# VHH binders against o26223, part 76

Target 1, 191 residues: o26223
Amino acid sequence: MKLLWTSQHIKVTVHIDGKVSKMDVLEAIKTRRSIRKYQDREVPEELIDKILDAAMCGPSAVDERPWHFIVVRNREMLEKIPEVHPYGAMVKDAPVAIIVCCDSSLEKIPGFWVQDCSIASQNILLAAHSLGLGAVWTGVYPLEDRVEGIRRLFSIPEHVIPFSVIPLGYPAENPGTRDLFDPDRIHLEKW

## First folded at step 3 (VHH)

Design r33 (framework vhh_7aqx_2)
Fold by ESMFold2-Fast, scan of step 3:
Structure r33 (fold): chain B 191 residues (1-191), chain A 125 residues (1-125)
Amino acid sequence: as target 1 above (191 residues)
Amino acid sequence: QVQLQESGGGLVQAGGSLRLSCTTSGFTFSDYAFSWFRQAPGEEREFVGAISSSGGSTDYADSVKGRFTISRDNAKNTFYLQMNSLKTEDTAVYYCAAKRYSGFTWKYPSEYDYWGQGTQVTVSS
């Protein structure tokens, strides 16, 4: 068991096998950063399963839960993602990526699937961070060329919409902290 | 509850003009982006034109750019498709459609929350 300082405001206890013990929820939310550089280490299936379980625990409009996930570990497929996603260059270097999709046949209230899939995407980022991994949300929907490219590349049927591509891995970078709290954006009782 | 109703379709000769209207009820009109789609016999439903919820953005299929204009009238809860220089290839059933999120994609029928029943447009030679 070793206590690690990963940034000025985060500390985590890890096992020799690389497993993270625990992180406070508020600390996880405040210290999560987009990670685009990954170590040459495979992510265990157990950790991916935990991340996907967390993704499915998000609130969903009228409990429609329209999300589906594609887990991509195949190197050749990961290397093709940047061809259809201009800002997905980092995916080549990730050991795994998760594609968040909406199955429109599961939609109960029109339009809220975007919010549902956004919640699932954020839960993936937070869960990855809590497990000692780094991840980044790369946008697919609503950009038509990216939606079509990802759909074609992964044989996604027409009623299913690819929403985001999230590469994951053990982080090879440590971005600095941010102070994002702005009290001028908080209004009491009225505007 | 929510209703979209097309009007203004019919028979017109090539080179002529038609204006389609879509009247809406059951939702807050200003919150929605609107599009027109068309479907010719034996073909899939294709995108024609769109207007954002703010009215500040429009987009058109390449086949109709310069000939068709989409517009909206928030006071009347109605949006329009002005079709000029009509061609026989424009013959189709025209559908109006509405979506809550305007975003950057209007091309996919699956993205739309509500649909009208369709109105026939026939362009004779």
Scores: ipSAE 0.000, ipTM 0.105, lowest interface PAE 17.6, mean pLDDT 83

Design r34 (framework vhh_7aqx_2)
Fold by ESMFold2-Fast, scan of step 3:
Structure r34 (fold): chain B 191 residues (1-191), chain A 125 residues (1-125)
Amino acid sequence: as target 1 above (191 residues)
Amino acid sequence: QVQLQESGGGLVQAGGSLRLSCTTSGFTFSDYAFSWFRQAPGEEREFVGAISSSGGSTDYADSVKGRFTISRDNAKNTFYLQMNSLKTEDTAVYYCAAKRYSGFTWKLPSEYDYWGQGTQVTVSS
C-alpha cells in the first residue's frame, strides 16, 4: 500500500491558532500559574511541537543542550506516574505529559545540566500558557526514588536522567493572578 | 506567494559529493523547520534529514547518518544538504520541505506546509 506522490504544493490549514491567545513575554511570565485540572480534550500535536521548539531555545551551559523529551499520551502510562511520583496525581487526568530528561553523555560542564533542564521546563510552562494551555512542573530530580521510578516506567537508559514531568492540557481551572513583586528583595549597588 | 526551489542536483560518481540548496521566499524563514525527502522510481517519498527552526536540532535517516549534513542560513533564506560518500542507492529526486512546527513529526510528509518541485540526483557507479 505505498502511495506514489505527484510533486505539488501542499496546503495545510491550522485553524487552531486562530483561537489561541497571543500575549507578550512579560504578560506570559506574570500571568502563568500552575494548572492541575484539565478539560477532557486532546491537545493537538501542532501545539506540542511548538512547545518543544520553545523548550529547545533556552540557553545552556557551553551550549551543551543536554535535554531530551518524552511525550506521553498513553492513558495507562499517565495513570502509572502517581505510583512513582506521590505529588503527580494530576498527571493521570492530563491528556498529555512531557518528561524533560538530561542525556549525561552530552554534558560538557558537570552539574550545569540541572540549570539547563530547569530552563527547558520553564520554557515549556511559558509556551503552554501563551498557547492557551495549562501546565504544572512536577519535580523528579534530585529525588532519587522518583528518578528511578520514572526511569523504570519509561525505559530510560542509565546515562539519561529524568528531570521533571510536566502534564498539560486545556485548563479547567482559573486560579487568578498574584502580585509577587517585593522591592525589599532588590538591593542597589551593594547588599 | 510561498516558494521553495531546489538546486545543486545532477550526475556524480559513487564516492563523490553534492551540495543541494533550497531557496525560500514568501514566509518568515526563521519560524520554520526544514527537511529533505527523496523519492526513487516506484517508491514513496522517504525522509532524509531535518533541521529545527532554531537550528539546535538535526535528525537523519539511518541510511544517510554520517554521510549527509543538513544546515540553514537564515540571512540567505536558504537551507542545504551536504551529501558526501554518495552511493548508487542515493539516486532519487530530492525534495525540500518546510513546516512551522519543529520536533517529532518531521518524518511525516503530511506534516509539511510547503514543498519544492524536486531536483534529480543520479549517482553512477
Scores: ipSAE 0.000, ipTM 0.144, lowest interface PAE 16.2, mean pLDDT 84

Design r35 (framework vhh_7aqx_2)
Fold by ESMFold2-Fast, scan of step 3:
Structure r35 (fold): chain B 191 residues (1-191), chain A 125 residues (1-125)
Amino acid sequence: as target 1 above (191 residues)
Amino acid sequence: QVQLQESGGGLVQAGGSLRLSCTTSGFTFSDYAFSWFRQAPGEEREFVGAISSSGGSTDYADSVKGRFTISRDNAKNTFYLQMNSLKTEDTAVYYCAADRYSGFTWKSPSEYDYWGQGTQVTVSS
């Protein structure tokens, strides 16, 4: 057996049949939870940059990549989000929020922007979790009142659709991991 | 066809500077994160530095922090490694590498999508 790396800046040796990076990804997916309580601590810009880089790496229909992102750190603006989003109360207490948007002018296949922005949103959640942060997806689209409210609040142009608001920060709660595997939803060969 | 081509290597005296360039073609440059690796005689290939696809994040090996700077020029499909205060220990073949999905972690060389052929840097005393 080849030696493994440590947290003291030692690189991995070659391991055969099961990379550490593969286990890290699966564990991140399985342990990510919605976090709605945040420490009163700033999130460094470098971490936001890494999260947004990850958001843009999602698959996109015909490579249209219609996503745009608004990063909100201004306390007064964060405090106004609950006025247009009933489930956005926690945003007021977050140090930062990311608004995921679709630029409809970039859409190549009608309707697939929803899937594109969904994967960008999920990548934000997973990347935040992997970096020691907590986040929650608060839905905007397809709720017309929320779409219009967020658009007006952040001066979003007519051709751009706000999709989700994702507050994030260092977690101040630790919900347990869920066991959601259900073999009854898996069908072999046929229904 | 995808190509990565290094330039700017050569012989330099300790304390000097060199700027390496990696010119790319055959893919959408702005979609990729870029890294530099080096391999010294008798040693394994090691990470030197990385820059994100957005350009907003960079990462460096502890041995080069404060001396080396990575940058990118999307209009020229080229990225760079500015090497200052060179030491004899920096002598190595330097490779540029492209990765669509990241470049900010200490990835093994085998995880990169595309590589250049390498350029020799020799630092004399």
Scores: ipSAE 0.000, ipTM 0.097, lowest interface PAE 19.4, mean pLDDT 81

Design r36 (framework vhh_7aqx_2)
Fold by ESMFold2-Fast, scan of step 3:
Structure r36 (fold): chain B 191 residues (1-191), chain A 125 residues (1-125)
Amino acid sequence: as target 1 above (191 residues)
Amino acid sequence: QVQLQESGGGLVQAGGSLRLSCTTSGFTFSDYAFSWFRQAPGEEREFVGAISSSGGSTDYADSVKGRFTISRDNAKNTFYLQMNSLKTEDTAVYYCAASRYSGFTWKSPSEYDYWGQGTQVTVSS
C-alpha cells in the first residue's frame, strides 16, 4: 500500500506487490457455492454496502426495482431466524444476514417482483463471493408461514413481502466447484 | 369456545407404532401452527415436533427425528403425530398445542395460545 498526496488531501492508491489474482465474472459464476459455515469474524460495513449496490444493479421488470433490504447484525435476532425458518439453521452462526424484500407499492407489473427479487438475491451471492465472503440463499417466499414469521420478527409492514434471507460471512468451509454443463438441455433452432 | 382434543394414545409394545390426532374447534385452523409436547413421569414438559400454518415446514426434537412425523389436514381441522419405532423412553403424556406464530418460539410452552388436556402413551418393553 502506497499513500498519494494531492493538494493536502489524501488520495489512497493501493498497490500489491507480486501476482494480483482477481476473479472475473465467469469465474465468479462458476465457482460460487452455497456457504453455510462462517468464521467468527465481523464483515466490514463497506463490504455490505458494495454487496447492496450490486444487488440494486440487477434488471427488473419495467425497471420497477421493488427491492428493499434489511441488514441484520444483532446476534439475538439472527438466533431467532431458525425458529421461523427451520432450514435456515446456519443463519444463527453468521455475523450478518440480508433480508431481501419487495415493496409492493413500487410494483409496476403484477407478479414480476419475484423474478426481480431473485435477481437481487443472486447478485448478493455473486458479489459476496467476489469479495471473499460466503453466503447462501434461504427461501422465504412463497412459503406463507416463513413470510409471516419473518414479517413479525422484523416488523415488516403488510405491503412489504420478505423474499429471501441470505446469511453471509468469511467462509469456514470449501465445498469445491461443480461441473454442471449439460449439452442435452441445449436445442438448436427448434425443440 | 376454543378446544383441542387429543386421541389415539394407549399401550403399545416397543418397536410398535401409534398415530395421535388433535381435533380442534373454535378458531381458523389454517391460521395456526401446531406442535406436540410430551411429559414423562417426574420430568418437565418437552417439545416433540411442530408443523407450520401452511404445512410447508416441520421441526422435531433430536430424540424423535426419523421416527416421528407431524402432519395436518386443514379440511378436517385436525393434525397428527405418527409415532414409529417406539421406545420405552417415549412413555409420556402427549399434549397438542396451537400457536399463531410459525416456529418463532416453537420450543417454549409459554408461547402457545391453546393446549389440549393430554393423552397417555405407554410403551412396554
Scores: ipSAE 0.000, ipTM 0.090, lowest interface PAE 20.3, mean pLDDT 83

Design r37 (framework vhh_7aqx_2)
Fold by ESMFold2-Fast, scan of step 3:
Structure r37 (fold): chain B 191 residues (1-191), chain A 125 residues (1-125)
Amino acid sequence: as target 1 above (191 residues)
Amino acid sequence: QVQLQESGGGLVQAGGSLRLSCTTSGFTFSDYAFSWFRQAPGEEREFVGAISSSGGSTDYADSVKGRFTISRDNAKNTFYLQMNSLKTEDTAVYYCAAKPYSGFTWKSPSEYDYWGQGTQVTVSS
């Protein structure tokens, strides 16, 4: 159904019971939390497609859009990620993970791909949250051992750089909300 | 002491072929990724092609795709650029380059730790 597909017509509120209701953008940003515990439930292909659509809608330097994505559902492959990523232990328990990559052949301006892939990663987290899922960003770049380990594990070519690994699933935890607003970090007109 | 040395350059007619070689010493060859760059008079060095440390991945500039092939021979500590269907625009000094970590982009000259002295390729009409 096209209407149910696009977030421009439907905004969603997420609860730990998996129920979905309307959520505005500010609510999604403020209530998104890192989720590391997942229910033993498959994530439908349609939700992954929506998340990746949102990831590709981020701005990029000179519209270079250098991102590529690997979707990993294979249990054996998910179980191998913690061997090359010391902070990726939760990935083996997730039903699916997305690896955000930069294809350097698409790079138009040197160095901005890090910002482009960061934006794509954040959009994945927000889109997952808006759809009733939980996710967490686990860092790969610029840590040499993690980049090399992930490349070998997924047969990633040398001109492609793995940037982040994002496991996701239906949440099995509910971390409390945080009040992070600090007015001392806001300076008017000058430092 | 690390050294890279190009060979195989020279004069060739348009439509012809040349094979460049880069012989290396002073490091463990199998741990390095290798690239070829070229520089025409008055221009900056431009990327031509690259091969990963494992040999499993290659990349090429759009201007040479389908005409040039990069390869490596770990037993000989040598890597190559096979240049086919040469054009007058391919005239340049060709440099071989090496870097120890293959996880980064290979199109920027600044990514490379070691360079050869260059070999001239001249393509006549």
Scores: ipSAE 0.000, ipTM 0.118, lowest interface PAE 17.4, mean pLDDT 84

Design r38 (framework vhh_7aqx_2)
Fold by ESMFold2-Fast, scan of step 3:
Structure r38 (fold): chain B 191 residues (1-191), chain A 125 residues (1-125)
Amino acid sequence: as target 1 above (191 residues)
Amino acid sequence: QVQLQESGGGLVQAGGSLRLSCTTSGFTFSDYAFSWFRQAPGEEREFVGAISSSGGSTDYADSVKGRFTISRDNAKNTFYLQMNSLKTEDTAVYYCAAGKYSGFTWKSPSEYDYWGQGTQVTVSS
């Protein structure tokens, strides 16, 4: 229904890259889009630091927090990612990418690192969006060829598993709003 | 401007073979990953197979593994689905799709930017 799509938002003042913006949490979640085209403009280190701080704030199973991050700014390295991950223009055209990794030595409950790293990846996307940047989650795990390709390219040790590659930059595209609410997927009290 | 056009569909006997083609125009072919989806009457659109932009990776639905092969020809701006050992259960409208996808999986229809109109494949017993 229309009523289900018109949720009320509490607007707060947020400072993004020196700019004042009004974006509450629900607005950020609903307006975040995958951004695949970037301006030829450097992302300040300060913004990357804020994004990584947000990434580490996610919940994790038994507080294992197994995530590690590789920040890639080197153009030669960014240009090699499409050779081991199957799309070209997105990552090689970004000014920076973050590789989300799991250090398996930190894992306390088998398998839950996947959920932990998914949460960290989503936090990166939302934090980037809130700071005026665009980003996109490109999947690595559990695709064995991509895992080994990324591991080899970035000298990642065997006990560390690359989970996602997230290119980001100032957006050079503005995708439209999506209306994804489907009430048929909601079951009350039982299936 | 962007166009995807399927060809090669039709009627075939169980155990036979068909080759579907998807001819593209209006974009740089080598930049895109390609897939085939199918939809039988009364069912949802399901993933069949995909090939990466580099051509180095392919993936298939479990129901077609070993029988179907996806390939691409960058010189012809065309990609293909070779269907062997066809079963009556393979009867569906087959759609080609193209995307500069960023996703964890290329099995979701939402990962694709452009779609063909569909071509009917009917497998008789």
Scores: ipSAE 0.000, ipTM 0.130, lowest interface PAE 17.9, mean pLDDT 83

Design r39 (framework vhh_7aqx_2)
Fold by ESMFold2-Fast, scan of step 3:
Structure r39 (fold): chain B 191 residues (1-191), chain A 125 residues (1-125)
Amino acid sequence: as target 1 above (191 residues)
Amino acid sequence: QVQLQESGGGLVQAGGSLRLSCTTSGFTFSDYAFSWFRQAPGEEREFVGAISSSGGSTDYADSVKGRFTISRDNAKNTFYLQMNSLKTEDTAVYYCAAKRYSGFTWKSPDEYDYWGQGTQVTVSS
């Protein structure tokens, strides 16, 4: 169904330890973890399509939606990413990576493309988790050397800025969930 | 306030060399990426070369690649364009430019926060 996704009572089907499980949106947000170890398994194109659909559904400043995505499955290209991104070593072991880019020609309000691409990146992580995959956000922008390295490696045009590289695959690790709620960071009515 | 000032321009014979300098003040030099642009009479400003804020990345226009080198000296708040094997086609007013973060391409003049006044380079045959 095309109307499966609504803002009310969303349920998600997730593959955990090879088993199908149901979780709501809040549980998906709370149980998502960065995954850096992947099974030697292909990720079906249909799942990548669902993830990118979710990525494009994020809010953006003045509805500018400046994002473009590069899907990388080529083994040789994935192996070159750590050469230009020193904290992206896990990418070479992933079956696929998504590069989130900003097309500056689509920007309507200066500077908000960073927030727009952050939202798209987070939606990729959540969608991947909901589909039984693991992923991690590796930062590219605002580190100029990484931006230029990734741009050159993937022949990205001069008006397009690579924002993040997100390797993904079926998880080969289970780091468990985190308890991050800190009431000392919540101020009522005033600081 | 913020100031960028070019020096080192002048008249040179084809095949010769010049080094342009851009001295800056009024901001934290290490936070900025720097570029050189040029403009010949009757033409638009075109990109020549750029260096990232860290100094780890450089980029050049195809027409100058292998002949020109951009560099920066954070201790002197100055960056440079070393121009070798100069051609008559390199005749232009050369502008230095600075931007705080590389949000978009180095090659668009519209992306730069600060500009120098320009220095004339004339290459005779």
Scores: ipSAE 0.000, ipTM 0.217, lowest interface PAE 12.8, mean pLDDT 85

Design r4 (framework vhh_7aqx_2)
Fold by ESMFold2-Fast, scan of step 3:
Structure r4 (fold): chain B 191 residues (1-191), chain A 125 residues (1-125)
Amino acid sequence: as target 1 above (191 residues)
Amino acid sequence: QVQLQESGGGLVQAGGSLRLSCTTSGFTFSDYAFSWFRQAPGEEREFVGAISWSGGSTDYADSVKGRFTISRDNAKNTFYLQMNSLKTEDTAVYYCAAKRYSGFTWKSPSEYDYWGQGTQVTVSS
C-alpha cells in the first residue's frame, strides 16, 4: 500500500515502508545546487551510507571501480582542511565531509580513474540532494599542493590519490534555480 | 532480543566447499550491513567479507577473493558465506556480524553492533 498527501496541489507519495518518494531524476539533476552553508545538525549515518552506496553505483572504465572514500566527522580534522585547501573554507562548518580517493592499484586503463572519481563525486552530490542534504564539490586533483596536503592530513598511502573533498549537511541556504539550457551548443548530424 | 546464529560449519577436506548461514532476528534486516570475520587459534579476529545494507556492494579480504562469496536473502532474514576451494589455512572460528547502514568501515570488529557466537570450520589436508 501507498499513502498520498498534498501541498499546493503537489502530491507526495509515501511508500509502504513509510519512505517518502523522492524528486524524479531529471528534477534532481536540474535543481541540485552547490551548498556551502549548513545547519548545526548531525547527518545520520544511514544517510551517509545511502550516499556512498549511490557513489559506488556509477559506471567505471572496464569496471575498475577504483574508488575509496574517507568519511570525516571529527571537528578538528574538518577544521584543518582549509589549511591545505584554499577554497575549502566551508568544510570546517560542515557536520561531515567525504573525501573521494582513487586506489591506483585498481586502475585497469590509464587515466580513466579521473572520470571514475568524477562520476562518484557527482553521484554523491545528487544522492545528497535527493535526501534533503546540501553538498559542494571542492577540487583536489590535479592540484599537486592540495593532493599532497590532503594525503598528509589523512595519512593516505602513496598509491592512493585524493580526488575531491565534498562537505555536506542540511542546507542553511536556498539558492535559486538556474536555466542552463543553451541550444547553440547542440549540433544536429554534424558540427 | 537481537540474535545472530551461525550454521553450516564443520569438517571439510582441502579443495572442498562449505556454505555458512547467519540467521537473524530482533531488528529490521534490510537496514543492516553484514560481515563475516574469522579467528584462527593464536591469531586476532580478521575480516573475511562484507555486504552492504542494500546488497549493492561487497568486499573481501585478499586471501579469500575469488574463492568466497557473501550474499543476503532479505525474505529469510539470513545472509551467507559460500566458501569454495577451501585451504587448510581457512581453518578458524567464523563469526557473523551486523552493523546498521554501514558499507564503508567494514574491516574493524569494533564498528559492529551485533555478533554471532561463532561456528568452527576445520579444513583437513
Scores: ipSAE 0.000, ipTM 0.144, lowest interface PAE 16.3, mean pLDDT 84

Design r40 (framework vhh_7aqx_2)
Fold by ESMFold2-Fast, scan of step 3:
Structure r40 (fold): chain B 191 residues (1-191), chain A 125 residues (1-125)
Amino acid sequence: as target 1 above (191 residues)
Amino acid sequence: QVQLQESGGGLVQAGGSLRLSCTTSGFTFSDYAFSWFRQAPGEEREFVGAISSSGGSTDYADSVKGRFTISRDNAKNTFYLQMNSLKTEDTAVYYCAAKRYSGFTWKSPREYDYWGQGTQVTVSS
């Protein structure tokens, strides 16, 4: 996989002028929804590059940054994901999916890689939304059958743990807003 | 019951070689990743090397890279540490350890499900 970036001697043109979304961070967080239906349109590599850049900007425990990413565009491979992930049926209809992985050799403090990869996954969802795309987090870890199925399918080495599969594309659905604020979950000073 | 038992330790001169073995029983060997750790007197247990359950991946501490090799033999339920070009600083009790896929790194002793009792390796000048 090649990711596009801008350097002093390389100019990359994105196919979006940056006017697709004018959301501030709070609006992006509040309006992001899981999207499981996608238009039959390719997602430009330039947008995938921006999404992965955002994923890697998340905080991690003691700055261990254990994440690796697999970008899947091959239709045959996308069609095989539901065979090893029973709730990933929508992946076969997406133009692209990102598999978030933990490289355990990069872990500095035991167990925090789960939180690290969760942050990376959420950043992917938010970045996709901000760029006019839709995405959904399909869980892999800690379900061993899904972990091993994904590992086998994508030739992932044993020290690397597939954490989530995130299909994404231009949305073909527009779910309504959610009001999730629950004051009963807020405790002042004590439980 | 699960058991891990080290063998092959002993006294060796600097520049020499030793091969440690860890024989296992009580679990499905092919389902486990294996590591070697060592502990010198007064020090914490440190990572030496690891091999994945498939055998396709290995990792080593920087201090032993190029000198030590970890391997496994699923038919014999045994894994090994080949130690070459031994230095006096390699003197320690060597422990074998096993973990089933848990989501944690190979380098933390806390993540291992099963441990051997240790075998002494002494490298003399």
Scores: ipSAE 0.000, ipTM 0.133, lowest interface PAE 15.3, mean pLDDT 85

Design r41 (framework vhh_7aqx_2)
Fold by ESMFold2-Fast, scan of step 3:
Structure r41 (fold): chain B 191 residues (1-191), chain A 125 residues (1-125)
Amino acid sequence: as target 1 above (191 residues)
Amino acid sequence: QVQLQESGGGLVQAGGSLRLSCTTSGFTFSDYAFSWFRQAPGEEREFVGAISSSGGSTDYADSVKGRFTISRDNAKNTFYLQMNSLKTEDTAVYYCAAKRYSGFTWKSASEYDYWGQGTQVTVSS
């Protein structure tokens, strides 16, 4: 018998592939930057698979996991994204993009899919960074013109909502890290 | 109509080789990832191997790594499973399967859009 638990256990014990980042999780969070310039290099499918696996590991409201993903490598399609997304100009220069979508039929609690897809999007950015790639979150939802433009371009059904477009590639820029810690935003016991 | 058709099964002695083929029609072959599953008598259907839509990534069950090789031929709308050093434990009905765009879900039979009818492989000692 092959049970779901057995399958998950097998992934944990045998899918340690030795291709691990030396960056710890706190370092990855603190050093991740939006990357909009990419090398003319292919991103291996293995890395995209790892990124998508990480994306689906995020928490979701009542474990609804409403996310679906479209992986776009076709140059003609990538070049059309800026036509429907005004701030997506960098996507045409990326070797690959991931479109994060919500399947509304999987939604258990109204409205929480936005938080679920935000978590998935952030996990994509962190996973990409940890694997030596650069990425940027370009917003689609809640801007109706962008939602409809992306839906039409990628033949997305009406019950599915495109949430974000995330171009990825090997970085061709290296912005410095930011020191954003502000103790004035921390309140002890009461406001 | 979408169709997947296996061929190349049969009887072979332990240590021998077989090549299974899966010929497809009714969809854009290059958009799909392909896998082989097998089912032995009295057992559940298990994953054997997979190849991504680009052909750049493959994955195999631990029991067949180093012995089996999956490949695809986009010009022929066909994908293959080359089976070497066959063991009696490899005896099963082999199914080909297709899903649009692949990733980490290759081992879950429920993720596949289309299935072949199965082809019997019998390995004698």
Scores: ipSAE 0.000, ipTM 0.120, lowest interface PAE 16.7, mean pLDDT 84

Design r42 (framework vhh_7aqx_2)
Fold by ESMFold2-Fast, scan of step 3:
Structure r42 (fold): chain B 191 residues (1-191), chain A 125 residues (1-125)
Amino acid sequence: as target 1 above (191 residues)
Amino acid sequence: QVQLQESGGGLVQAGGSLRLSCTTSGFTFSDYAFSWFRQAPGEEREFVGAISSSGGSTDYADSVKGRFTISRDNAKNTFYLQMNSLKTEDTAVYYCAAKRYSAFTWKSPSEYDYWGQGTQVTVSS
């Protein structure tokens, strides 16, 4: 027991029009958009590391942390993803994709791994956005054909379940913002 | 065989400077990310700073940011920790560490493939 973990905070820095700017958490949540067009530019491994640190900081049921991640940079492999994921056409054009997986052997409470992996996926999207990247969540689980297609393509063991495929890169599109606040969905004291 | 060897430690006065070196052998230096960790007497090992395999990115513990600089020299198979404005709380055994850089956090000691033996740094007031 000769390892000491110093409490550390992730610093959020975003590049906007060549300038470095800090994005607060509410701004990141409100301005994150699904990005499906990417520049032909590599994403540094240090940014992927920061994104995966953020992914693993999500809460999990009974602290089971069942997530595993596959980082895919190989162009041939990225080009094969649309063959098994019909709504994943943009993945072949991304410089990198992260596959979020659940190792079922780590599951302590049945079924909650779906929530755990959803939280990890959202953290990937927010972290990518905060670092000046664009990403999109493409659904795999619970669609059995996609689960098995991704499993076979990446040699994923039977006890591991692919949950989502998240292509990411420097954005080549800028979709407009959305105002999604709907007070009719908020009920005080009772339904 | 892979080896990492620290040098440059010693005794220094508060406000002074030291440069630590980690000389490596037995692997392709340019394929590896490098970090420094430290361990104070009676405490566990903590992260100090890291440099990516490309050399294009660095990260530091909040306690040393602005005072310490990590760098690498691929031609010499050596990486460094320049320590400025040293404080008594910087007193520790400093360890160099190497990992093949991938999509995993460089602050996790368990992710490192190779470690040096450590070098003592003592900062007096």
Scores: ipSAE 0.000, ipTM 0.118, lowest interface PAE 16.7, mean pLDDT 85

